# VH-VL binders against Rho GTPase-activating protein gacT (gacT), part 37

Target 1, 189 residues: Rho GTPase-activating protein gacT (gacT), of Dictyostelium discoideum (Social amoeba) (q54nl0r163to351)
Amino acid sequence: VPLTQVPCRAGSNVPIIIEKLIDHIERTSLNSEGLFRIPGVDLTINQYIKLFDNGEDVDVSPIEPYTAAGLLKRFFRDLPVFVPQSINKRVVSLFIDEEGKKKPVDMEILSNLRVLVHQLPTVHFEVMQELTNLLGKLMSRSDQNKMTISNIAICLVPTLNCVPAIVTYSIQMHDFFYNEVFPQHHLYY
Key: E = the ipSAE of ESMFold2; O = the ipSAE of OpenDDE; V2 = 0.75 times the mean of E and O plus 0.25 times the DockQ between their complexes.

## First folded at step 15 (VH-VL; framework fv_masavibart)

Design sk4 (from sg4 with heavy chain Y50W; at its last look DockQ between E and O 0.79; V2 from the best seeds 0.82)
Fold by OpenDDE, look of step 15:
Structure sk4 (fold): chain C 189 residues (1-189), chain A 121 residues (1-121), chain B 110 residues (1-110)
Amino acid sequence: as target 1 above (189 residues)
Amino acid sequence: QVQLVESGGGVVQPGRSLRLSCAASGFTFSSYSMYWVRQAPGKGLEWVAWISWDGSDKYYADSVKGRFTISRDNSKNTLYLQMNSLRTEDTAVYYCARVDEYEIGYYFDLWGQGTLVTVSS
Amino acid sequence: QSALTQPASVSGSPGQSITISCTGTSSDVGSYNYVSWYQQHPGKAPKLMIYDVSNRPSGVSNRFSGSKSGNTASLTISGLQSEDEADYYCSSYTDDYTYVFGGGTKLTVL
């Protein structure tokens, strides 16, 4: 099911399942070692997916940390498209020169990356914002949960099927990407 | 030019240790995750170990876990593989390879020439 | 971990087009678009030929192309040339947070 067809609450563009799981994980699971790395219970994940698919009002409060994380990952993996390939290709072009060599990353590149992130469809953009906010909170507790940016990236970026930079910089520079005034004139084509 | 150069291979007896090095040049070493990938004679490719760009995370194939240690010194642009308790089945050409898992993608876009490790009695 | 399944060998004449298949599972090729192909000449290191299923790195001939359907990725080499004779390996990201390689395919140019 496309992301835009997943049920949302009135006044929100973020699917209910995402809001519920992010809230639950934030409140209960941020200190869990290896969160999003250690697998949850597949049977439970499948059961909850069916409930959500049926449009039921699902209580996620009983879900243990790793299963909740696994359910969130499964949701994204099952999406047909989260980040359009057109955006992925353009993102790569920001970092690679004409000879195929990686360029030194500077604020110009990051500003252009921000522009591309903001070109995501509205629902996709807002979901990315909330997901990376959660992952930022997770990362901030890496001393305890061992979920460094590299560990988070290797676990989550492939699940989203996108260019890593979209996620890694969204996590580490979250305010820059989502909470600051977007300069509309700084477009990269 | 952009390149990786492995060294430290040789012939050793089972149970012995060997330390491989991989010298990087021509690019920002600290921006890339690094892998050791090995190839037994006449066989296919097998990943051995992974280390993140900043060295904060390491993972190993089950076949080498507990025996091999991957590390890196970004100030020296060098990747290492400490191989202990070597076995005959560890005989292979060992490649270092980079992956830009932080920014670009999930593929090995640069390989070294490889260094041969032979474990035999 | 089990390798991706490739044919042991393929052959073709100069100028022909050949295809090498790479069959995985829903835990790798089927779930991710992180499939890459590598060319390896005897005594040489692997060289990246295709990444992300169908993208060519700079400097790689446009005779090389990649595609994917279901759990099977494919490498197509058109206008076969003698220098294309080599071993070819596919690779994919996996649910285990690492990469798996195919068993390799020896391409012979007749």
Scores: ipSAE 0.901, ipTM 0.942, lowest interface PAE 0.5, mean pLDDT 94
Fold by ESMFold2, look of step 15:
Structure sk4 (fold): chain C 189 residues (1-189), chain A 121 residues (1-121), chain B 110 residues (1-110)
Amino acid sequence: as target 1 above (189 residues)
Amino acid sequence: QVQLVESGGGVVQPGRSLRLSCAASGFTFSSYSMYWVRQAPGKGLEWVAWISWDGSDKYYADSVKGRFTISRDNSKNTLYLQMNSLRTEDTAVYYCARVDEYEIGYYFDLWGQGTLVTVSS
Amino acid sequence: QSALTQPASVSGSPGQSITISCTGTSSDVGSYNYVSWYQQHPGKAPKLMIYDVSNRPSGVSNRFSGSKSGNTASLTISGLQSEDEADYYCSSYTDDYTYVFGGGTKLTVL
């Protein structure tokens, strides 16, 4: 099902499943070595998927770290689209010149990337904001969990089916992308 | 000229060691992660090892884990593969290839010419 | 490593269009849009022809196009030329955190 059709609480644009999983992972799992790289228990993931699909108020507190991370990845993997391909192609054009050479990154490129991130539909934008906030906290503990930005880029970002710069820069410059005043964008809902 | 050039291949007996090098030129080597990918005679492509752009993270295919070590020296624009306890099944052309998982995506836009490793008794 | 399924060979006449298939599973080609195609002439390194399913790098002829439907990716070469005779490999970056390659397809231009 499209992300915009996933149930949210009244007044919220973040799906209940995402909100619950992110909160649970943040409280229980940020020091787990190899989080998002080490697979969870497939049987348990399948059980919880069925419960969420039935619209039940699911208690995620018993879920162990790797299974919670795996369930979150499975959610994104099963979306028909998270980042529209039109946005992905425009992001590539920011980083690659007309001769196919990679441009040195600068603040002009990053500002243009921010504009494109803000063109995501409202639910997609807010989900990306919450996910990249969690991943920033994960990365800040990489001496314990071993999930550096490079490991996040190879193990988690692929499940989002997007150009990595959308996620990696959002993680490392979260305030720039999500919390600064930005006169060039409009949020969609 | 933007290029990758492998060297260090040759014929060795099983159980011996060999060290491959990959020299990068014409681009900012330190902005790219690197792979070693091999191709056995008459076979397809198989990834062997990966190293992050700053050398801080590495991982290996199960077939080579514990025997091969990937490394890089960004000041010399050089990638290395130390191959210990070689087996006949390691016989292949070894390519180095670059990738930018931080910004761009998950594909190899530049490959070296390859260096042949033959393990036979 | 798992492998993607490609036909062993394909042939076509100059000026025709041909399509090379690359079939995986719902857990690789079906779920991930990181499909690439590489051309390899004998004794040469692979060359990137298509990335992210359908994107062409600069310098690659617009005769090459890529697509995906379900678990199958396709490389289409229109206006077939003798220089297109080569081996072609697909790849997918999967939820196994590694590249999965196809076994290769030998294209013969008749």
Scores: ipSAE 0.764, ipTM 0.879, lowest interface PAE 0.8, mean pLDDT 89
ESMFold2 (binder alone), look of step 15: mean pLDDT 90; pTM 0.910

Design sk5 (from sg4 with heavy chain Y35H; at its last look DockQ between E and O 0.77; V2 from the best seeds 0.82)
Fold by ESMFold2, look of step 15:
Structure sk5 (fold): chain C 189 residues (1-189), chain A 121 residues (1-121), chain B 110 residues (1-110)
Amino acid sequence: as target 1 above (189 residues)
Amino acid sequence: QVQLVESGGGVVQPGRSLRLSCAASGFTFSSYSMHWVRQAPGKGLEWVAYISWDGSDKYYADSVKGRFTISRDNSKNTLYLQMNSLRTEDTAVYYCARVDEYEIGYYFDLWGQGTLVTVSS
Amino acid sequence: QSALTQPASVSGSPGQSITISCTGTSSDVGSYNYVSWYQQHPGKAPKLMIYDVSNRPSGVSNRFSGSKSGNTASLTISGLQSEDEADYYCSSYTDDYTYVFGGGTKLTVL
């Protein structure tokens, strides 16, 4: 199911399943060692997917941490597209020169990446914003949960089927990407 | 030029140890995760091990887990594979390869030339 | 750890097109768009030809293209040339945070 077709509450662009899972994980799970790395219970994940697919008002509060994280990962894994391939291709072009060599990262590249993130469709943008906000909180507790940016990049980001820079920099520089007003005239590729 | 060069291969008896090196040049080594991939003579490619760009995370194929240790020294631009308790099944050309999992993606965009390890009695 | 399934060999005439298949599961090719293809000439290291299912790195001929449907990825080589004769491997990211390779396909240019 396309992300734009997933039910939202009135006045929200974030799907109900994502809102509930992110809130639940934030409230109960951020100190769990290996969150998003350690698999949850597949049977329980499958059961909850069926409930959400039926349009039911699902109570996620009983879900244990690894299963809640696994369910969120499964949601993204099953999306036909989260980041449009046209945006992924343009992001790669920011980091790689015409000879195929990776450029040193600077604020010009990061500002252009921010512009591309803001070109996501509205629902996709707001989901990315909420997801990367959660992941920033997770990373800030990495001394307890062991989920460093390196772990997130290998265990969670691949599920999104996107160029990693979109997520890793959104986590590391969340305010720059989502909360700061920026000049449009500094869009260099 | 941008390159990876493996060294340290040779002929060893089963049960012995060998340490492979991979020297990186022409790029910022510490920006890349590193992998070992091996190829037995006349056979296909088999992924062996992974180490993150800062060395904090490591993963191994089941076939080598507990026997092989991947490591890196970012100040020397060098990747290592410590191979203990070698078996005849470990006979292969060993390649190092890089991935930019922080920025770019999940594919091996640069490979070394390989170094041959032969484990025989 | 299962390899992705590729045909052992394929052949084509100069100037024609061929397609090499790479079949995995929902735990790799089916779920991840991190499918890549590597060309390997005898005695040489693998070379990246396609990444992210369908993207070509700079310096790779536009005769090479990739696609995916379900659990199967495909590499298509058009305008076959004698230099294309090589082994071809697909690779995918997996649910276990590892990589899996196909068994390899020997391409013969008649």
Scores: ipSAE 0.787, ipTM 0.890, lowest interface PAE 0.8, mean pLDDT 91
Fold by OpenDDE, look of step 15:
Structure sk5 (fold): chain C 189 residues (1-189), chain A 121 residues (1-121), chain B 110 residues (1-110)
Amino acid sequence: as target 1 above (189 residues)
Amino acid sequence: QVQLVESGGGVVQPGRSLRLSCAASGFTFSSYSMHWVRQAPGKGLEWVAYISWDGSDKYYADSVKGRFTISRDNSKNTLYLQMNSLRTEDTAVYYCARVDEYEIGYYFDLWGQGTLVTVSS
Amino acid sequence: QSALTQPASVSGSPGQSITISCTGTSSDVGSYNYVSWYQQHPGKAPKLMIYDVSNRPSGVSNRFSGSKSGNTASLTISGLQSEDEADYYCSSYTDDYTYVFGGGTKLTVL
């Protein structure tokens, strides 16, 4: 099911399942070592997916940390497209020069990346914002949970099936990427 | 120029240990995840090990898990592969390769020339 | 992880087009667009030819193209030339945070 077809609350563009899981993980699971890296219980994940797919009002409060994280990952993995390929290709072009060599990353490149992120469809953009905000909070507790940016990237970027820079910089420079609203973003409302 | 240069290969007996090195130059080593990939004579490529750009994460193929250890020294722009309890089936050319998993994607865009490891009694 | 499935060999005449298939599973090729192709001449290191299913690095001939459908990725080489004779390997990211290679395909230019 496309992301835009997933049920949302009134006044929100973020799917209910995402809001519930992010909130639950933020409140209960940020100190869990290896969160998003250590697999949860597949059977439980499958059960909850069915509930959400059926449009039920699901209580996520009983879900243990790794299963909650696994459920969130599964949701994204099952999306047909989270980041459009057109965006991915343009992002790559920011970091590679005409000779195919990696450019030194500077604020110009990052500013252009920010622009591209804001060209995501509205629902996708807002979901990315909330997800990377959560992952930033997770990263801030890496001393305890061992979820460094490296570990987070390995676990989550493939799940989103996109160019890593979109996610890694959204996490590490979250305020920079999401504290401004670009006019182009409103084209997707 | 951008390059990777492997060293440390040679002939060893089964059960012995060997340490391979991969020297990186011409690029920011610490920005890339590094990998070892091996190729037995006349055979295909086999992924062996991964280490994240900051060294905080490591993964191994099942065939080498528990015997091989990947590490890196970013201050020296060097990747290592400690190979213990070597077996005849470990005989291969060992390549180091980089992946920009932080920014660009999940593919090997740079390879070394390889170093031959021969395990023979 | 088992290797991705490639044909052992393919052949073609100069000027022809050939396709090499790479079949994986839902845990690798089928789930991710992180499929890459590598060319390897005898005694040389592999060279990246395609990344992210269908992208060409700078310097790679536009005769090389990639695609994917389901669990199968494909490398197409058009206008076959003698220098294209080499071994070709596909690769994919996996669910286990690792990489897997295909068994390799030997391309002979007749």
Scores: ipSAE 0.872, ipTM 0.936, lowest interface PAE 0.5, mean pLDDT 94
ESMFold2 (binder alone), look of step 15: mean pLDDT 91; pTM 0.924

Design sk6 (from sg4 with light chain S31G; at its last look DockQ between E and O 0.85; V2 from the best seeds 0.81)
Fold by ESMFold2, look of step 15:
Formats: structure tokens, sequence, C-alpha cells
Structure sk6 (fold): chain C 189 residues (1-189), chain A 121 residues (1-121), chain B 110 residues (1-110)
């Protein structure tokens, strides 16, 4: 199902399943070693997916850390699109020149990347904001959980099927992308 | 002139050790995660070891865990593979290859020429 | 590690189009848009021809195109030329957070 069709609470652009899972993980799981890398219980993940698909008001509080992380990843895996390919292609052009060489990153490239992130559809933008905020908190505890930015880049970011810079810089420079005053720009479907 | 150049291959007996090097030039080596990928004679490609761009994470194929160690020295633009307890099935051409999973994507856009390791009695 | 399934060989005459298949599972080709194709001439290193399923790096001929449907990726070479004779490998990112390669396809230009 498209992300824009996933149920949200009134006045919210963040799907209920995402909101509940991020809140649960943040409260219970940020110190878990290998979170998002160590698999959860697949049978339990499948059961919760069916509950959410049936429109039930699902209580996520009993879900153990690795299964909650796995469920969140499965949600993104099953989306038809999270980042539109038009945005992905424009991001590649920021980092790779016409000759195919990678440009040295600087603040001009990062500012242009921020513009492209703000052109995500509203639901996609707010989901990315909430996800990368959680991942920043996870990374800040990497001495305990072992989830460095490089681990996140190999075990979670690929699930989003997008150019990694969109996610990795959003994690490491979250305030620059989401908390500095910056008018939102949107692609309209 | 962006390139990767492997060295240190040779003929060794089973149980011996060998250290491979991969020299990077013409690009910012510390921006890239690195893989060793091997190809046995007449066979396909098989990944062997991974090291992240800053060296903080390392992973190995099951066939080499406990025997091989990947490392890097970003100040020397060099990637290494220490191969201990070599077996005849480790005979292959060993390639180094780069990935930028931080910024760009999940593909190998540059490979070295390879260095041949032959493990034979 | 698992291998993606490719035909062992494919042949074609100059000017023809050929397609090389690469079949995996929902845990690799089906689940990730990180499919790449590599050309390897005898005695040479692999060269990236296609990344992210269908994108061509700078300097790769538009005769090379990539696609996927379900768990199968495809490399198509149109206007076949003698220099296209090589081994071709597909690769995909996987649920094990590393790469799997196809077994390789030898392309012969007749």
Amino acid sequence: as target 1 above (189 residues)
Amino acid sequence: QVQLVESGGGVVQPGRSLRLSCAASGFTFSSYSMYWVRQAPGKGLEWVAYISWDGSDKYYADSVKGRFTISRDNSKNTLYLQMNSLRTEDTAVYYCARVDEYEIGYYFDLWGQGTLVTVSS
Amino acid sequence: QSALTQPASVSGSPGQSITISCTGTSSDVGGYNYVSWYQQHPGKAPKLMIYDVSNRPSGVSNRFSGSKSGNTASLTISGLQSEDEADYYCSSYTDDYTYVFGGGTKLTVL
C-alpha cells in the first residue's frame, strides 16, 4: 500500500504503525546491542503485520526490541516507494559530476540536498524526520548498542531503497535538515 | 587517475600465512568502504571481507571467519588482508573493490586488477 | 553464501539483442533496488555496467540496459558487438547486509 494511504491519527502525517513503533523502540530498545542488525522473531513480525493490516488498534508494548525493529524495517520494505526516483536521481547528481567522479562534499552540496529532502511529499518527509531522529539517538549510544553510523548504513538504510546520503546526512546533521528554519518544498503526485 | 592496485599474492603451502595489500590513488580513500572479493580459477565472484570507511566495522564471509583479518590505514591509503591458516580452497584472484554506502549506493564502481594467491602442496 | 541464478552462456550475432537473466529471491533481487551488473573480459577486473537496476555509469554505452520484474533482473545488450564478448555477473544487496553475485554468464559473439 502507498505510504499516503496508511492510517494516521487526525491532524498527523505520521502513520500510526510508525508512530507506535518508533515510540516503543525509543522507550525500550536504544541500548540493545545490534538493534536493526540482529533479526527479530519472524513469526511474531508476520502476526503483527496482519493485525495492523486488519486495522486493529495494536498494542506494541509487549514486543521485544529486535522484533520491534524488524517490524519497522518490514514496513519500509513493503512500501511500493518511500523516496521518489526523481528525487533519488537529483541527489546522485549532487554527488557525482558529469564525468562520473564523486565531488568533495561541502556545505553547498549539503544545502542542495536539504532542499531536495524538503521536496519529499509531506507524509514521506515527516516519516523520514521521525525515523532519522530515532536513528540519531541510536547512533549516539553506539558504545553500548554497537550501531555506528556505518552499521546503520549497511543494515537499515538499504531497506529504504534510496540514495544513502538522503538518510545518512539526515541522521548526522538532523538539526540542519529538520530543525533550522527552512520552508518546506513538496513534490505533488 | 583513480585506481586500486593489489599486491602480495604468491604461491604458499597450506597452513601458511600471506598478507595482501591494496593501494588506492586518485581519490579520497577514507570516504569509501572496502571489500575483498575473490575469484577461484574458472569460477565466479565471492565476497570475502568488508571494512567500513573509518574502520569501525568489519565483516567476513563464513568460509574465512577466524582465519582472515581485514584492516586499513587511511593515512597510507592502503587496505590489507591478513590471511592465516590458508587452505587449497582459498586459491583465487583477490580483488579489492570500493563502495560508498554513506553517500552514493550499494555497488562496486572501482576494482583493482587482482593479485593471485595459490595455495598448493 | 547463496548465488543468484544466471544462464551459464548466451550467444548472439553482431547487431542482435541479447538478454541475460539474474534470478534471486525476495531477500535480494526482489527486495532491493540495488542490483548491479559487471562485465569481465578474460584476465581483467570486473567493470561496472549497470547500477541500481537500470542506471548506466558515465562512459557505458546506451546499448546496455537493465531492468527487473519480481525476483528477476535482466541485462539487455542491443546492437551486439565483438567487444561485448565477456563474462557478465549480476549482484544484489541482501537481507544479510552484504552482496550476493550471480554465477556468471559467458557471452559469445558469433
Scores: ipSAE 0.772, ipTM 0.888, lowest interface PAE 0.7, mean pLDDT 90
Fold by OpenDDE, look of step 15:
Formats: C-alpha cells, structure tokens, sequence
Structure sk6 (fold): chain C 189 residues (1-189), chain A 121 residues (1-121), chain B 110 residues (1-110)
C-alpha cells in the first residue's frame, strides 16, 4: 500500500502506525542496545501488520523494544516507494563531479540536498522528518545503546531504499533540514 | 589519483598470523566504509570484513569471525586486516574496497589491486 | 550465507547482445534496489559496472545496462566486443546488513 493511502489522524499527514510506533519507541526503547539492528519477534510483527492493514485501532504499548523497531522497519520495507528514484538520482549527482568523483561536502551541497528533501511528497517529507528525529534521539544515546550514526545508517537506510545522504544528514543536521525556513532562492540543480 | 594499494600478502603455514594493509590515496578516506573482499584461486568473490567510516562498527563473515580483526587509521589513510589462526581455505587474493554508505550508496566503487595470501604446509 | 545464483558461463559473438542473470531472494535482490555488477579481467581487480540496479558509473560504456524483476537482476551487454570477455559478478545488500556476491559468470566472446 502506498504511503499516501495509509490512514492518518485528522490534522496529521503522518500515518497513525508511524506516529504510534515512533512515540512508543521514543518513550520506552531509546536506551535499548542495538535498537533497529537486533531483530524483533517476526510472529508478533506479522500479527501487528495484519491489525494495521485491517484498519484496526492498535495498541502498541505492549510491544517490546526490538519488536517495535522491527515493526517500524517492516512498515517502511513494505512500502512500494518511500523516496522516489528521481530524487535519489538527483541526490547522488550532488555529491559527485563531472568525472564521477566524490566532491568535498560543503554547505552548498547540503543546501541543495535540503531542497531535494523538501521536494518529497508532503506525507513522505513529514514521515522522514519524524523518523529522522527519532533516529537523532537514538543516536544521542549511542554511548548506551551503541547505535552510532554508522550503525543507524547501515540498518535503516536500506530499509528506506534511498540514498544514504538523505537519511544521514537528516539525522545529524535535523534542524537545518526541517526546522528552518526553506530558502527558495538558494536552489542549485 | 584515487587508489587503494594492498600489501602484506605472502606464504604462511597454517596456524600462523599475517597482517594486511591497504593504503588509500586521492580521496577522503574517513568518508568511506571499508571492506576486505577475498577471492580464492579460480573462485568467486567473498566479503571478509567491514569497518564503518568512523571505525565504530565492525562486521565479519562467519568464516573468519574470531580469527580476523579489521581496523583502520584514518590519520594514516590505512586499512588493516589482522589474520590469526590462518587456514588453508584462507588462501586467496585479498582486496580492499570502499563503500560510501554515509552519502552515496551501497556498492564497491573502488578496489585495490589485491594481495595474495597463500596458506600451505 | 549463500551466494546469488548466476549462470556459470555465457557466450556471444561480436556485435550481439547477451544477458547475465542474478537470482537472489526477498532478503537481498528482491528486497532492495542495491544491486551492483562488477567486471573482472584475469589477474585484475573487479571494476564497478552498474550500481543500484541500473545506474552506470562515469566511464562505463553505455553498452552495459542493468535491470531487475522480482528476485532476479540482469546485466545486459549490447554490441558485444572482445574486451568484454571477463568474469562478471553481481552483488546485493542483504537483510544481514552486509553484501552478498553472485558466483560469477564467465563471458566468452566468440
């Protein structure tokens, strides 16, 4: 099911399942070592997926940390498209020169990346914002949970089927990407 | 120019140790995750070990886990593979390869020329 | 972990088009769009030819193209040339947070 067809609450563009799981994980699971890396219980994940697919009002409060994380990952993995390939390709082009060599990353590149992120469909953009906010909180506790940006990237980026930069910089520069006024006049692509 | 150069290969007896090095030049080494990939004579490619760009994460193939240790020194632009308790089946050309899992994507866009490790009695 | 399945060998005449298949599972090829292809000449290191299923790096001939359907990725080489004779390996990201390679395909240009 496309992301835009997943049920949302009134006044929100973020699917209910995402809001519930993010909230639950944030409150209960941020200190869990290896969160999003250590698999949860597949049977439980499958059960909850069915409940959500049926449009039921699901209580996620009983879900243990790794299963909750696994359920969130499964949700994204099952999406037909989260980040359009057109955007992925354009993102890659920001980081490589005409010879195909990687360029030194500067604020110009990051500003252009921000522009591309803001070109995501509204629901996709807002979901990315909330997801990366959660992952930022997770990363901030890496001393305890061992989820460094490297570990988060290798575990989550493939799940989203997107270019890593979209996620890694969204996590580490979250305010820059999501909490500042978007300068429309700074477009370069 | 952008390149990776492996060294440290040679002939060793089973049970011995060997340390491989991979010198990176022409690019920002610390921006890339690094892999060791080996190829037994006449065989296919097999990944051996992974280390993240910042060195905080390491993963190993089951075949080498507990025996091999991957490390890196970003200040020296060098990747290492400490191989202990070597076995005959470890005989292979060992390649270092980079992957930009932070920014670009999940593929090996640069390989070294490889260094041959022969384990034989 | 088991390797991705490739044909052991393929052959073609100069000017022809050939396709090399790479079959995996929903945990690798079918689960992600992170399939890459590598060319390896005898005694040389692998060279990246295709990444992310169908993208071509700079400097790689447009005769090389990639696609994917279900759990099977494909490398197509059009206008086959003698220099294309080499071993070709596919690779994919996996659910185990690593990569898996195919067994390799030897391409012979007749």
Amino acid sequence: as target 1 above (189 residues)
Amino acid sequence: QVQLVESGGGVVQPGRSLRLSCAASGFTFSSYSMYWVRQAPGKGLEWVAYISWDGSDKYYADSVKGRFTISRDNSKNTLYLQMNSLRTEDTAVYYCARVDEYEIGYYFDLWGQGTLVTVSS
Amino acid sequence: QSALTQPASVSGSPGQSITISCTGTSSDVGGYNYVSWYQQHPGKAPKLMIYDVSNRPSGVSNRFSGSKSGNTASLTISGLQSEDEADYYCSSYTDDYTYVFGGGTKLTVL
Scores: ipSAE 0.833, ipTM 0.916, lowest interface PAE 0.5, mean pLDDT 94
ESMFold2 (binder alone), look of step 15: mean pLDDT 90; pTM 0.911

Design sk7 (from sg4 with heavy chain R98K L110Y; at its last look DockQ between E and O 0.54; V2 from the best seeds 0.63)
Fold by ESMFold2, look of step 15:
Formats: structure tokens, sequence, C-alpha cells
Structure sk7 (fold): chain C 189 residues (1-189), chain A 121 residues (1-121), chain B 110 residues (1-110)
């Protein structure tokens, strides 16, 4: 189902399943070794997906760390679109020149990327903000959980089906992308 | 402009070792993750080993785990594959290939010309 | 390693349009838009032709196009030319956090 059709609590743009899972993972799982890389229990993931799909009020508190992370990944895997292709194409154009070579990254490129992230539909933007905030906390504990930015880029970012820069820079520079005030004046395409 | 040049291939007997090198130029080597991909004679492509851009993460195909070691020296712009306990089924052309999963995507944008490894008694 | 299914060979005449299929599963082509196509001439390295299902890198002719439906990706070559004669491989990212390749398709231009 489209992300905009997934149920939210009144006054929220973050789907209930995502809100519950992110909150649960943040409270219980950030020191778990290999979180998001080590698979959870597929049968349990499938059972919880059915409960959410049936519209039931689901208690996620008993879910163990790897299954909770796996369920969150399955949610994104099953979305038809998380980042619109039009935005993905414009992001690639920021990083790749007409010759097909990658440009050196500078703050102009990153500022333009931030503008494109803010052009996501509201639900998609707020979900990305919450997800990358969680992933920043996960990465900050990589000495314990072993989830470096390179591990996240291999095992989690691909499930979002988007240009990696949208996610990797949002994780590493979260305040720049989501909390700083900036002028919006250039649209790149 | 981008150039990847493999070397170190040859004919060896089963059980022996061989070290492959891949010399990189024309791009910022330390910004790219690297793969070794092999192609047995008359067969398709098979990934062999992965190393992240800073060398912090390495992964191997099941067929080579415990026998092959991938490494890189970012100061020398060189990727390596140490191949121990070689078997006849390791006979292939070995390619190095680059990917940028941090910024761009999950595809091999450039490949080397390959180096042939033949394992035969 | 699992493999993606491609036809072993296809052929066409100059000027025709040809399509090569690449069938996987919900654990690769079905779930990931990271599908790419590589052209390999005899004795040469693979060359990227299509990435992210349908995008062409700089320097690749617009005669090459890609698409995906369900678990099947497709490479279409329009205006077939003799230099298009080569082996073609598809690739997809997977739930195992790595890549799988198709078995390859030999394109013959008659």
Amino acid sequence: as target 1 above (189 residues)
Amino acid sequence: QVQLVESGGGVVQPGRSLRLSCAASGFTFSSYSMYWVRQAPGKGLEWVAYISWDGSDKYYADSVKGRFTISRDNSKNTLYLQMNSLRTEDTAVYYCAKVDEYEIGYYFDYWGQGTLVTVSS
Amino acid sequence: QSALTQPASVSGSPGQSITISCTGTSSDVGSYNYVSWYQQHPGKAPKLMIYDVSNRPSGVSNRFSGSKSGNTASLTISGLQSEDEADYYCSSYTDDYTYVFGGGTKLTVL
C-alpha cells in the first residue's frame, strides 16, 4: 500500500507501525550486535504484518530486537514507493557530471541535497526524519553494535530503494538536514 | 580516465596460493567500495569478495570463505585478493569492480580487464 | 549464490528491436530497484548499460532501455546494430546484502 494510506494517529504524519517500532527499537535494541543485519524470525515478522494489516492495535513490546528491526525493514521493503523516482533522478544529477563522473562533494551539493529532501511528501519526509534519527543513534553506538555507516549502507539503505546519499548524509548530518533553518531558493534538475 | 588493472594471475596447482592485485587510477580510490568478481571459462559472472571504502567491512561468497582474503591499501590505490588453498573450480578470469553505496547506488560502474587464474594439476 | 534466469540466446536483424528478460524472486528483482545490466564483448570486461532498472549512464545510447514488472526485469535494444552483438548480464541486489547475476544472454545480430 502507498505510505500515505498507512494508518497514523490523529495529528501525526508518522504511521503507527513505524512510530511503535522505532520507539521500541530505540528503547530496547540500540546496543544489539548486528541490528538490521542479523535476520529476525520470519514467522513472527509475518504474524505481526498480518496483525497490522488487519487493523489491530498491536503491542510491539514483546518483540525481540532482531525481529523488530526485521519487521521495520519489511515495512519499507513492501512499500511501492518511499522516495519518488523524480527526486532520485534529481539527487543523482547533484553528484554525477555530464561525463558520468562523480563530483567532489562540497557544501553547495549538500545544501541542494537538503532542498530535495525537503521536497519529499510530508509523510515521507517525517518518516525519513524519524528513521535517520534512529539510525544516527544506532551508528553512534557502533563500538558495541558493530553497525557502522558502511554496514548500514549495505544492509538497510538498499531496502529503501533510493539514492543512498539521501539516507547516508541524513544519518551523518541529521541536524543540517532536519533541524537547521535555511533558505530554500535553488531547485536542481 | 578511470582505470582498474588486475595482475598476478597465472597457472598454479591445486592447494597452492596466489595473490591478485588491482591498481586503480583516475578516481579517488578511497571513496569507493571494491568487489572481486570472477568468470569461469564459458560461464557467467560470480561475485567473490567485497571490501568497504575504508576497509572496515569485508564479505565473501560461501565458495571462498576461509580461503580468500580481500584487502586494500588506500595510500597505494591498490586492491588485493589473497587466494589460498586453490581448487580447480577457482579457475576463472578475476575482475575488480567499483561501487559507491555511500552516495550513488548499488551497481558496478567500472570493471578492470581481468586476470586469468588457472588451477590445474 | 542464487541466479537470475535469462534466456541463453536471442537474435535479431539490424534495425529490429529485441528484448532480453531477467527473472528473479521477491528477494531480489521483486523487492529491489537496484537492477543493472552489463554488456560484455568477447574477451573484454563487462560494461554498465543500465542501472536502477531504467537509468542509462553517460555515453550509453538511448537505444538501450530497461524496465521491470513484478519479479522480471527487461533490457530492450532498439535499432539493432552489429556492434550490439555481445553477452548481456542482469544483476540485482538481494536480501543477502550482495548481488546476484543472471546466467547471461548471447545476442546475435544476423
Scores: ipSAE 0.752, ipTM 0.883, lowest interface PAE 0.8, mean pLDDT 90
Fold by OpenDDE, look of step 15:
Structure sk7 (fold): chain C 189 residues (1-189), chain A 121 residues (1-121), chain B 110 residues (1-110)
Amino acid sequence: as target 1 above (189 residues)
Amino acid sequence: QVQLVESGGGVVQPGRSLRLSCAASGFTFSSYSMYWVRQAPGKGLEWVAYISWDGSDKYYADSVKGRFTISRDNSKNTLYLQMNSLRTEDTAVYYCAKVDEYEIGYYFDYWGQGTLVTVSS
Amino acid sequence: QSALTQPASVSGSPGQSITISCTGTSSDVGSYNYVSWYQQHPGKAPKLMIYDVSNRPSGVSNRFSGSKSGNTASLTISGLQSEDEADYYCSSYTDDYTYVFGGGTKLTVL
């Protein structure tokens, strides 16, 4: 099912399942070691997917941390497209010079990346914003949960099937990418 | 330019240990994840081990898990592979390879020249 | 782990166009746009020729192109030249947070 066809609450462009899971994970699971890396219970994940697919009002509060994370990942994995290929290709072009060589990352590149992120469809953009916000919170507790930006990237970026920079910089520079004060965070050069 | 230079290969008997090194230059080593990939004589490529940019995450192929240890020293721009309990089937050219899983995609953009490890009785 | 399926060998004459297929599953090639191709001459290290299905890195001839449909990725070499004779490997990211390589294809230029 396309992202735009997933049910949303009145006044929100973010699917209900995403809002519920993000809220639940934020409140209950941020300190869990290896969150999004350690698999949850597939049977439970499948059960909840069916409930959401049926349009039921699902209570996610009983879901344990790794299963909740797994359910969130499964949701994205099952999307036909989260980041359009047109955007992906343009993002790659920001980081590669005319000869195909990778350029050193600077604020110009990141500013252009921000522009491309904002060209995502509205629902996709808002979902990306909330997801990367959650992952930023997770990253901030990496001393405890061991989910560094590298670990988060390897677990989540493939799930979204997009250019990693879209996600990794959105996580590390969240305020910059989503119309807030530019923060100074760890950057790869 | 980017350079990866493997060393430490040689001939060893089964059950012995060997430590490989990979000296990196021409790029910010500490910003990239690294792999070991091996190739048995006349055979195809097989990834062996992965280490994240800061060493916080490590993965191993099932064939080497429990026997091999990947590590890195970012201050020395060096990647390591400690190989214990070597087996004849571990005979291969071992490549260190740079990956770009953080920004552009998932691929091995640079490879070393490789170092030959021969395990034979 | 199971390798991606490539033809053992392909051949072509100079100037011709050849295609090498790389068939995976829904757990690798079919799910992700993280397919790469590598060229390897005898006694040399692999060289990246294509990444992310269809992108060329610096220094790679525009005679090399990549595509993907379903579970099958393809490397096309146009205007075949003698120096193109080599082994070619495909690779893909997998559901297991790892990479899988194809078995390799030997390209002979006649």
Scores: ipSAE 0.562, ipTM 0.857, lowest interface PAE 0.8, mean pLDDT 92
ESMFold2 (binder alone), look of step 15: mean pLDDT 88; pTM 0.883

